# Ledger of designs, part 4: VHH binders against q05b89

Target 1, 377 residues: q05b89
Amino acid sequence: MLSSRVRLVATTARLVHSLIYSSSRSFMDLKALLSSLNDFASLSFAESWDNVGLLVEPSPPHTVNTLFLTNDLTEEVMEEALQKKADLILSYHPPIFRPMKRITWKTWKERLVIRALENRVGIYSPHTAYDAAPQGVNNWLAKGLGVCTSRPIHPSKAPDYPTEGTHRVEFSVTHTQDPDKVISALKEIAGVSVTSFSARTDDEEQTRLSLNCTQQALMQVVAFLSQNRQFYQKTEILSLEKPLLLYTGMGRLCTLDESVSLETMIERIKSHLKLSHVRLALGIGKTLESPVKVVALCAGSGSSVLQGTDADLYLTGEMSHHDVLDAASQGISVILCEHSNTERGFLSDLRDMLDAHLENKINIILSETDRDPLHVI
Key: E = the ipSAE of ESMFold2; O = the ipSAE of OpenDDE; V2 = 0.75 times the mean of E and O plus 0.25 times the DockQ between their complexes.

## First folded at step 1 (VHH)

Design e08 (framework vhh_7qbe_3; at its last look DockQ between E and O 0.02; V2 from the best seeds 0.00; counts 0 for: pae O 15.8 > 2, placed apart)
Fold by OpenDDE, look of step 2:
Structure e08 (fold): chain B 377 residues (1-377), chain A 125 residues (1-125)
Amino acid sequence: as target 1 above (377 residues)
Amino acid sequence: QLQLVESGGGLVQAGGSLRLSCTASGSTYAMGWFRQGPGKEREFVASISWSGGSTYYADSVKGRFTISRDNAKNTLYLQMNSLKSEDTAVYYCAAQTVTYEGSTLYFSQDEYDYWGKGTRVTVSS
């Protein structure tokens, strides 16, 4: 009677405690978040005609746990944002563009503001700042073309002058004119900095003065110099420009590493933008087999940026009929993808970039309701 | 009406190769191959542009299948190498209209106007 002791092997189910690192996403103060967003891409990159930044501010203090991204803020998108408990909406396009004299329930734009404020939701818009940014929407659009080198069509300027002042004034002082006295007098003018150099002209030793001055100081400097005809006649006045930013600006001029057919390029663009259809105008003498090497692109309404640019192909969302005709007459083919179709796809990349930039401190969500109002049928 | 006729299907062993052909009764724009396996929905396999300059493949067939066309013969080809059991399906030829009217995503079934009757490919283990 061999009692077969069935050894119950206790399978210790190792409860892999999936440490759901509930990363306790911390709330950010609105001001801190805005600062961080500005660090990501400076609002100084925006066009002067644009309305960017914090457009709607809830009464302080305000904290942000959920950042809601959208291309366009419609009433439908606003409801989505509210349902998803957004604390701040980043709308690529500013929902407030024209000045509002009243905030009533009469217009949908006013209703957006009312709904935002009643629910303590902020509204922020970067718009053309993100058009110009090196990592912005135009850069994203350029990725759809294939391997290429790109540069801004209209480079942005640095926010600051490299030196103090907006003007440089240069002139020479002879030894007989007491350069030290002249320098001392100029230094008394507020907003003036003076540098002196020894220069030899025609075997005569002269002191060359180079001064930087503000716009305000310039008139005083000119007044001073006008007192001495010899100084004034040889004075050079230069307007100083802010440095150009090499990778920041509107539009992109893209040079492909390898030329491809227009047909191939169309397919790449469709794939990148997830579009079944685009509008095409062929340049004079061009066909779908024509090679494309240089592409000028601008997301949204790109006419003002693309106009006058030499390229094989223009890529933009919208362009006027006449602008298309002009381009075509020059042998430039044009692809139009509709306004928001050249923009909205960027928001996915933006989410990822902002998540990284903000170190996952807040929840960043993308609108699911946001779409182009136009349908191709 | 444009007619598409597929040929070249049959029984092949795993790891083997087949070449499918599709003959169109006239000129076409973009052309593509789709397949429908047993109990599965019809899925995209490959597409080729009008000029043949652009080709697209499903991830499942990338590197193994090659789509090509001969416009002079109005014929589309699919070279299938390294066939797997999962490739067992009825393969359908699809074609767009003759005239170019715009750009299309060639991986969508809705972008094709004409379809063949299909040819069966069976890959045995």
Scores: ipSAE 0.000, ipTM 0.232, lowest interface PAE 15.8, mean pLDDT 89
Fold by ESMFold2, look of step 2:
Structure e08 (fold): chain B 377 residues (1-377), chain A 125 residues (1-125)
Amino acid sequence: as target 1 above (377 residues)
Amino acid sequence: QLQLVESGGGLVQAGGSLRLSCTASGSTYAMGWFRQGPGKEREFVASISWSGGSTYYADSVKGRFTISRDNAKNTLYLQMNSLKSEDTAVYYCAAQTVTYEGSTLYFSQDEYDYWGKGTRVTVSS
């Protein structure tokens, strides 16, 4: 949150700028910050199995001056965050995934929770929501390929629009009943929104009610309507199919503007990720001189996202031995760069984007300690 | 990674002209100019396709500003004429190397992956 606002006007004004910036810098209530983070990239983009959002919360009220970004939250990274006075840690990978039955000093993950709470530090994890986001991790990874067009391999569906809920229930209320009382009863059910309009069906005018509801609320709605035969016999239940999001989803299928040799692509990837080495499996019939035009990529562990996708090259952090063999047998070359090496570089871009999005209201810093646990020696 | 370096900013009298330049360290698809005035959020100024065949302008600068590019030099230009005090801002160069299949949103800041550090333009009365 330090982008194009006043920080430096000239070198001779550096001291004055620093004092002015420090005195004008603000902080945010935690709820407001979380809302802004969700506006930036909705947590609804996350996979249904994921554990995203606010994972550890100090007792309210809680304000944030310093947002600390890391790929993995290890004990070493936690120490760094505390030393740098973080108020909220954004950890790309959720440090809490399985339910914790106890919070004691026994395990390193439990110690993270204890340390965070004792120092009034929140922990937030976007994880697969940022994998899916148009400006997210996979878009950052695609930037290393050169000039290309991309689309999600598995596009997301809109979660909440054009209408809320997953089902629409429509039925009619005849002139012998009070529509307002029916509407009032239905509005008592959590997760239901109701619309009414006059309509002629068959030979009699009546009020047609339309409501949207969640899957869970649907059972309560049906139970209510089933107690009245007139409603039930004229009830239609529609399962809502949400529109696809064109730029949001898992993985990216990237088509280069101009084909390049596999050797050239390897050097581009190494340069983008700042790696001296990557692991390569050649597809059958391929060489380092083979042209690459279509790249399917997925940061982190890409096996499930990439499987079945036709491409010249798979780019990901890791795949199982057998999945690599399967891809190679289909003539698809595979480049593996280790899990967090395909993710961590995004955090610099994320900092810059969040600075702009939050209008520099808070201090956003990157972990200097965070690194992939695997090194090439 | 791609680097964008702006130049050509400075102090100019109202009604005057300035030409901004932005040199990219590599190839790009679309490029554009954005600006952030005092107390305002960043706003679109102008953009240009890779070929130079399509240009887009914000209403506030249309007819006064001209965007162009020289792909041989990887350089983007913004010729600013008839400058007004309202044009006082930090001007940012933006570029994309990844575009979405079927996208025509060259004016949206979300389409740009790379940004320069900005160059200040001050228009005095």
Scores: ipSAE 0.012, ipTM 0.410, lowest interface PAE 8.7, mean pLDDT 84
Fold by ESMFold2-Fast, scan of step 1:
Structure e08 (fold): chain B 377 residues (1-377), chain A 125 residues (1-125)
Amino acid sequence: as target 1 above (377 residues)
Amino acid sequence: QLQLVESGGGLVQAGGSLRLSCTASGSTYAMGWFRQGPGKEREFVASISWSGGSTYYADSVKGRFTISRDNAKNTLYLQMNSLKSEDTAVYYCAAQTVTYEGSTLYFSQDEYDYWGKGTRVTVSS
């Protein structure tokens, strides 16, 4: 079994033993690696209720030669990681989610922390940050549907405003009030940008002014406007919002290039996730022959993300009985693939992307032990 | 500035085979093939991840076309077998140079930063 990256040697083709690991194994400082992981997908994309980032840290300094990827960190997966000489475990699901009041040998989660620290292994969890990320779990899941476009159901906000400023101030200036003089005075205020255009109100031609202002500049703008009653009347002050990101956020709304039958979609999903069975609820009035054009999806337990979204099909790991009934009653069919079956396959794509992102500086390996705990018998 | 150069197009009989190549002047991340037939919009054909570990195909070409890449040569390939008259198109090579920014899937043309000028494939009946 090969636990490291393997490349094909060009001089001899076709036999598996012609695959040779040719990249040097290197060290990365833990803090440098964490910075690179955050550059790959920002932890700021994680949900506010989540517990993400470095959860277990060996005493510094700590260097990483082997990064070990798993969906779930069970005791058997920890044993595998230790045998494979992991220095940092990336566990998609945080093994520490609920606060721990003690770290003893009493519970399996406490034993994970003890074993990690005793063997100088860090534990890092991205969880919902990778759900939101453009190259994350939900885009991997969407790839199984066939050729489609994908957008987040609940887009994340951008880190920065598109223009310098937190507020927009709008008002109208009549020609008798000398618009050019007003514009010149406002441009003297640091943190103000002015846009003007002609407008007509009650058949009177006016100059409409739109100002983008920093928080600090807003008080100076208000002070200026309050000195002239004519400007202050009907002045509109709006707080600006950061723009929504096109490809980052909760869930995915996928539009297929070509509609397919629900039966065909089930086959595609089963093939992508390598499952012999999935659970299906038919929307009211639907059949296996019903066309599917729009799929709303969310890996794991997606009910809260999917709720209220117009689609032909909901795809997720698990939903409550009542949530399934609600969707079906609205004519929306539901496919449930079990929790981790909608997540685990992403780790192969993640390894590929991280190898590229980290320029093959460290060894990245996938758990072979990690499996969904639920089986259809 | 990244340059993509396609080659391998030409006239071929129905049922025949052609191999298209695309050479990049520098490092690329995701790469793909798109085509535009007479009177049609540009459509997705196939895409490949950086390592070549993940490949995706339009339903119309699945099982007939094979996408591959050689990162040492900065070259992308499309092996086209069992060609049909409907495959007649100008084939475009596309590449993404930013690994994560703006990328949703490998299927949409708006996900690719750089494009070749295209190579013509004509399939006679």
Scores: ipSAE 0.322, ipTM 0.706, lowest interface PAE 4.2, mean pLDDT 85
ESMFold2 (binder alone), look of step 2: mean pLDDT 83; pTM 0.853

Design g01 (framework vhh_gocatamig_d2)
Fold by ESMFold2-Fast, scan of step 1:
Order: sequence, then C-alpha cells, then structure tokens
Structure g01 (fold): chain B 377 residues (1-377), chain A 124 residues (1-124)
Amino acid sequence: as target 1 above (377 residues)
Amino acid sequence: EVQLVESGGGLVQPGGSLTLSCAASGFTFSSYALAWYRQAPGKKRELVAGISSGGSTVYMDSVKGRFTISRDNAKNSVYLQMNSLRAEDTAVYYCAAETTSVSGDKYTWTYDYWGQGTLVTVSS
C-alpha cells in the first residue's frame, strides 16, 4: 500500500505544476479571440439559414482566460462551464437558433442566456462554418475511413475580396475620348477598382478599361457610361462568380486509396467513433463483402447534403426512412451513427488545433458533462 | 497501410545544418498534406512545419527563416532543411501525414499517421 507521505508529496507537486501552468496563460480580449477564431475557420463558410457567431455577449470590455467547448449547451453543461470558470463557451450547436421574443426564466434556452450574462460568460457558435472548414467536423469524420482523398460535396465560393466587387465592366476608350479623364471619374465612384492597358487597333490608339465594382456601384457606373453613347454601346458587363474552394464546403466525397469491404469500413467507422453499434442499410445487390471505394459523408442530419451524390456508401448521423430507401434503391449502402456521435469527437481535435492556433495563450477545456440524450438500451 | 520512415537526425554544432527526410508509403502521396512535429523533453509536441498537397507551407515562429519544408512527389518524400540550428532545436522530430487531402496551411493537430521519430541534438 502506498504511503500517505509519498502520495502527499506527489499531490503537492501536481498542484504546484497546475497552478504554474494556469498562471502562465494570459487573458485575451474577446474581440481579439473572436478574430482569431474567425481566422481559424471563417464564419462566412456557414450556411445562409444558420445562426452563427457571438450569440450572447457580456457588456464590454470582456476578457477570456478559459474557452469551454461543447457540442450541445444544456443547462447541466452550463453548470459545468460555470464551475470550471468559463469566460466564453463555444457551443457547436447554437443554443439560440430561432429568434427569441422574450428573455425570461420560463424556458431552458432563455435561462441559458440569463445565467451566461449574470456570470459574464459569452456564447459563440460556429456550427455549419466548422462543417464546411477543411480542418473541420467533416474532415475529422473522414479521417476514420482510412487513407482517402476528400472533397466537399457542395463547395463554398472563395471569400469576397473587398476590391474585386460583384461585377466586371469592360470597354475601350479612344485617345480622343481622354482615357485619363474617364479613369479619374470612375475612380471617384465608391466600390470601383479600375485596371487599364494600352491597345492599338489598326491606326487608332485605344485604352482598354476593365473595372470591378460592387453591386451598389454598378448602377452609378452604368449611369456614367450612358452619358457617352460610344462607351455604352461597346461596354460588356459580367457578373463575377467566385471560384469554388477545393476543400471547403458542405459534406465530403471521399475516395479511398484502396477499396475495402463494407464489413471493414463498418469496423473502421465504429473504431473511429468509439461505438459498439451502428445502423446499416444495404444498397440493392450489396453484401458485407461488397467493395467500398467512394464514401459520401456529412455529420449530423446529412440527408439534404448527400442527396443525389454518387457513392458506394453514405455516412451520416441520421436520415429519414424514405431517404434511406431512396439511397438503397440506387445501390448505395447507408451507415447511420446517430446525430451527435458524428460530431462530438471532433471537439478533442478542435481543442488541440485551437491550442496551437492561439499559441497556448488561454485555457481551452472540453465539456465532460455533454453527452447524447439518447441511449441504446 | 500507411508507413512513414524518418531519417537524417544526429548530433550537430550550434549554427550547423541538418536535412531530415521522411519516406512515405501506403497512400497517394501527392494528394496529402505532411508535417514535421518535434517534442523536446518536458515540452508538448509542437508543429514545426507543414506542407499542403498544393505546396503551401506553414512554420512555427521560432523556425521561420531558418527551416524550409519541401516535398518530392516523385520520390514520395518530405524534407525539412534546418539551418542556423540552436540548442533549443534539440528534440525528437516526427513526420506526420493526414488521412484526407486538404488545401492551404495545416496550422494544427489534424495528422493521424506518425513516423517513429528521429533525434536531433544541437550541442558543441
């Protein structure tokens, strides 16, 4: 049996180490932390229907020493966060999704807001921004499949560049039309970026003008050009479509380097998610021995993202009965792991990634109370 | 099965140079990001440098300008050229590969396959 003296010395050393570690961590201003979180994964990646970002904000100034991570923010998780001295809670699922008309003690979601504000704790939700991010939830889920090439099923468009605008307007100005005067006039319009270069056709020297403008500036540009019929008649207006991002977007289409049996894939998924059971629907004509080369996946409730995607296997948390039948009828097998089981494991990776991204400036801790409310019995 | 084998570690004097190599097998090398991590005694494992499938690189601040990560897709290899070595660079260096193809910089802990590590000692 372990002597109390030896145990006491070990306990004291551990306590001193924990105190030194805690004291070495600094505070970050909330705005600076939010900027760093957005640099890690932009909120612009989120779906248009989502409610992301800072959802509950204590009166500024607010500084953060402890960032608390959870998949779901329940009242019991809020109690844990408060006990662990959280200054900001990152809740993957937004606890405020639909607009609130009241903030009273009446409902559990209202009580979360009240308790957060009374204890000066912010609430931040990235939700679908982290689904879309290349180092996000769906990338973590894809890691369980084995070595694969992963691409988004629905790619995000490249971020807006402030000087690029939404439209490109192109036209030519002859020497007699004073190109420098035209360029100067266009540059006076807010939201316009002008590029010019010399061109010569036959014996006439021309200046080719190419400008990017915001949607708000477009009508002012059109109005300017309409003052000179020759400019306007030779003008081309193009709507700018931003390039699709190769690794950012909703869902993942994963191509394994080597095909494996469906049985092997099930075991890999169970191991990655630490589950003893998953639900399986076999595609028509398929068996546990059928080869799996292409997996389409989306964490959570992924049916709308996966629909219409050609793959050997769909992997998601949940799908309706009819959506499963539709996939199976097309020869696509389906594995369902339950909603939060396809999401919660990402938070451990997120903590490590944010620790490095923030250069260990603050304490980042995971909820130990957060769990799936549903149990297999 | 993914396998990563590091080489090139050893003893060097301060101000010296070393090139670490990592030979990879078991996956389509050109499609995946790779990284070098290091772990010194009493410290957490930290990202030293990363390189994406497209060739984008990331470096920790203390090695920026001194270390260069590169890849050779024809040889299925990733390299870490270390110049102006300091005593604080002494660590076990690990090669790491991700399980998915990702664009841009891999800033943090997303790598699932690890090599055995190679020891770099910087002392006179």
Scores: ipSAE 0.000, ipTM 0.360, lowest interface PAE 13.2, mean pLDDT 82

Design g02 (framework vhh_gocatamig_d2)
Fold by ESMFold2-Fast, scan of step 1:
Structure g02 (fold): chain B 377 residues (1-377), chain A 129 residues (1-129)
Amino acid sequence: as target 1 above (377 residues)
Amino acid sequence: EVQLVESGGGLVQPGGSLTLSCAASGFTFSSYALAWYRQAPGKKRELVAGITSGGSTVYMDSVKGRFTISRDNAKNSVYLQMNSLRAEDTAVYYCAAGTSETQVTPEGRYVFKYEFDYWGQGTLVTVSS
């Protein structure tokens, strides 16, 4: 009996960008390239604490013939990028994360900025935007598990609200307060949409009013309601949430089509990440033969994303000793692959995807110098 | 002008090993994803192993741990090292070159998809005593 667990899709259909020719490549304006990169994966999906986008910009005009990809931008990688004539460096990890109060030769990060500007090289970082994206880092990590149905552990919010309003205001108006007059007055305020329905409480006829309003209209609504103490005291004001996205967000909860042993899953992960070893913590009561159906994963340092998620296995780069013990005590096994080993392999897929997305207009080069500074001896 | 030529096939006993090679010409090798497919008698072609331009690999479940795909951009070649061969591995093995992408299905399923434009002529691997 052959396993149906891994289904890889192959097609002979030609894409507009299925062939890559160096002779077809030209220059792109920096702003046009940045727009295309944002179209590929929106920076709006980045975490609020992150520092993403164009971090170092040469004076305009600037054109890009060579886009250079790296996980980490070290001084050694910068030297490689310059030798390979990079015009823009895409660094997955932002080399500028903390604000800089000076740019001098004193620290290696300051030297990166100086060298980039002196050589007219831009630096762009997508970081957590690529963690969240459906075609991003966590998606690449998930594909190593075999055929699975996945969803974000923490779904991203859509860029737009489901209605034109940012707030919902709710209150009740009795028959005595003339609901139709109140509704008419509220509809005069720009940015307000009113919904009403009739209700009876203790034989009183009441109209429950629900309205959506823009941020700008909110103060006018509050001013209107505050003119009548009865409305104001019974008023509920809610900030509307942007809807959650089905396939975009932090981490992935992956349900395999077919359960496999933990031993089989370890071999899949090692093969996908090209690792001879990984670190394993067995959940209480588990063995290498225990079935794995649900995997919760997050590239890099993912413990905060994974914590509290029901799964057979946690997969991430690194996790504290205490977090591993907490997971194991709940019967959840943990596989740790080291930080950059859960990230760097995505860059090869990123290159292929960007070549297609950018219609082979520019040269895209992957760093050969970028590597994990830590070795197991 | 584009050419992919497989070599290394042959007759081998169960448990034996073979290394398949694919030599490429007529295109910028380092820019392409490469894959090994096989077709057994009476079956459709199936993806055995793939390697992207950056070196990311994928394998079918039944060959994981037994087969290793690798590439040598300086020699314009891709290799498939096959160990612990089984009778079920008997097939014509094809080299393919193209692009790779990851897709999300409507059900939230992540699948790795290859788009291959160039194919070799194939090399026969027979695993029999």
Scores: ipSAE 0.000, ipTM 0.214, lowest interface PAE 13.8, mean pLDDT 81

Design g03 (framework vhh_gocatamig_d2)
Fold by ESMFold2-Fast, scan of step 1:
Structure g03 (fold): chain B 377 residues (1-377), chain A 127 residues (1-127)
Amino acid sequence: as target 1 above (377 residues)
Amino acid sequence: EVQLVESGGGLVQPGGSLTLSCAASGFTFSDYALAWYRQAPGKKRELVAGISSGGSTVYMDSVKGRFTISRDNAKNSVYLQMNSLRAEDTAVYYCARDTYTFTYSGSTKVETEFDYWGQGTLVTVSS
């Protein structure tokens, strides 16, 4: 009972804190708030096909006292946000995903833009940036599995770690080939960085050259090297890639510290997501007593992320019938919890984390109207 | 309904030993990781040792080699065997249940949150 009492007191203190600080809270400049949100989870983590960031912007200056969180921004949720005096709406799903050629009253998504601008409300979407973030949606989903070690199924590249150019070119020169003259010629090419070191091959000392160069410089480097057959024959050209992040990326591959039965895993998932029912496909040869050690998960519609991943269980919101059959045929069991049920619960954690990150400078409120449009009856 | 009850704390002289016990009820004990935290006066609570549902263990550097965490799923109990106790080990020791995972991102630790705590048991290391 002590832990329940402590939790109740903490919840009550947070409510009182929200009410008190709501009355005394100042406004944040929109650009300052967006910078803080990017510091919390970088938009550079988002998938290249996604549409993230500030999608609808009121004319500057714009200040934010109330940040409104929702999974989906429907017209009903927009009405709620306006009634609650939102200055910025954080919509996990971008209401603008496909390019708009016109903004008129004809479609519900166009009406969201019009209503937001008329009421001076910004719309911001992090979407796949929050899927990828270590403290994000998929981490929250993995939280329900019990004690596990998780890693992204598709790790993100580190956007802030610049390579020295796009390619590395390596070759060797003998002392008779005048290494200093070769180095000087290469340094004249814009976008080339040269490193040299001594090497001994076949009991003869050589100078090994390592060049980092830009895409634009690569053809000039190749042209230079092609003028000397001895250089060209032993030349290696490698494409440089940014380092992969170990804990940031799409989906999660979760290795449980101890195997549990599929039945136990189902109960954990239902408890975490507060669901009375989930849909289950048993992998070929599997039963409710089969051990689950490795779970591959992806919130929402995760089929493309999960496909080809070795696991005992796939956990996602939805998959096509054919994708479920493919997984089951490989001996992989599948649990489907419906799209937004794998996402929406994260918003409560997000609110608490953002309250801490922003040092309670603004009001952060969660949609009460946002819900799965589908009901099990 | 979930309850964690610590016992075994007391006064011990430097170099002595104590075994702390945590009795759990109200949940399926074998499914959860358990941990021991401690809090000295005027300091934040710190993780001392953790044990996964599968028996994997983690320890704070200053107690590694001196403390041993273990679990008995048949008795719904987790234990902390403390050897070679030092004055700096004086603290209230808390048993905690964990439903989350530890992760790291680069050199940055992504912290695990514990959802249920016991009432604590006092350990005093003094002559």
Scores: ipSAE 0.000, ipTM 0.131, lowest interface PAE 17.7, mean pLDDT 81

Design g04 (framework vhh_gocatamig_d2)
Fold by ESMFold2-Fast, scan of step 1:
Structure g04 (fold): chain B 377 residues (1-377), chain A 125 residues (1-125)
Amino acid sequence: as target 1 above (377 residues)
Amino acid sequence: EVQLVESGGGLVQPGGSLTLSCAASGSTFSIYALAWYRQAPGKKRELVAGITSGGSTVYMDSVKGRFTISRDNAKNSVYLQMNSLRAEDTAVYYCAASYEIRYTGSEYTVTYDYWGQGTLVTVSS
């Protein structure tokens, strides 16, 4: 059709816009590189429990010519990184998650820190920040499903409130209560912004006041209002929430343009992840011929993200036996691809995107040693 | 990551025919929109033919009726059948694959683009 033809022209035209010429490779100051990585995908998108950012830092000054990407940083991968002259390792999974009381040769994680520092190699982990990012791991996973629209299952909140302040206080002042005097008094309080407008309700013209205030200012506003019982009795106090981001957050809810059979979806997923086998649990009343229109997905261990989401299919790396039973009992089929199989393939796309973002200024290489520790036999 | 490998290029006489093939390895082939581009010496790269995941096709005006694009998802391949070749068709032909994720707003469309290394087609006597 014409609509599909027009879509193809728009899509293929975008390929022409990606022209890369031979670029000189150079050095970046570590701090400048970290700033650019944060501009690419903000660490503020990471989960509160996570340990992200620069985890191991050589004494400054430190410059980076070679950025080395890996999903997991094992001792074998560290050896590869050193042989390939890495100056900074981006490890998707943080090799340091729990606090260390000692840095000795006794454990493999301590040895990673020692070897990195002795060889002047930094270690940086974005982890859940790249799960949340629109150009991140979960959107890479979603591209295996076919033509779809995706949105985060749990949208991230914006880093800032839409206005200064954490609370909104609303009340009305009658003409007889001198609105201008009330407004003047409230403007004296630091951390308060006042908006007023005329309103007519029932008996008379009123001035409606809407205040945005900081947490500290809220108590002073309440104290002011409590001095006049008539204002206080009809006062509304609301906690403001940061707005939700449309395309950043945990997991993805994907709606396919056209429904396909579960069997077709399994083959797409296997092909995208280059797997000969995946694990499948059929939802109650479902078969391989059942239509799949809505897929909820989360790379890695996605159970906590996917729980409670209405979908035809859950796609993740791993899920507990009980969580699989819970999903199946609700008629939701589950595909499990193993933890790192849902993550590692993203690194190739990440390299290409970072090459473009950094304007080919440094060398970006992928680990060839990194692999899932578990094998299907 | 998707790797595209073109084959079938070569020397052919005016009025002759060639079939170009592009084999994909990597991500699921059936989800991609596929296109053939060409670049002649001293000219910019041009879209020759394209085919969507659903099979709809588009062609450059100068090749309509002479070239046919097709795909075989079972073989992870896309083909360009070129008939009635002219000297002006001499170029390096590139296979391209594109995948688009549409978010709930048009601003955040993510496109994943992959290119082959090209195959030379020379049309001369």
Scores: ipSAE 0.000, ipTM 0.231, lowest interface PAE 11.5, mean pLDDT 82

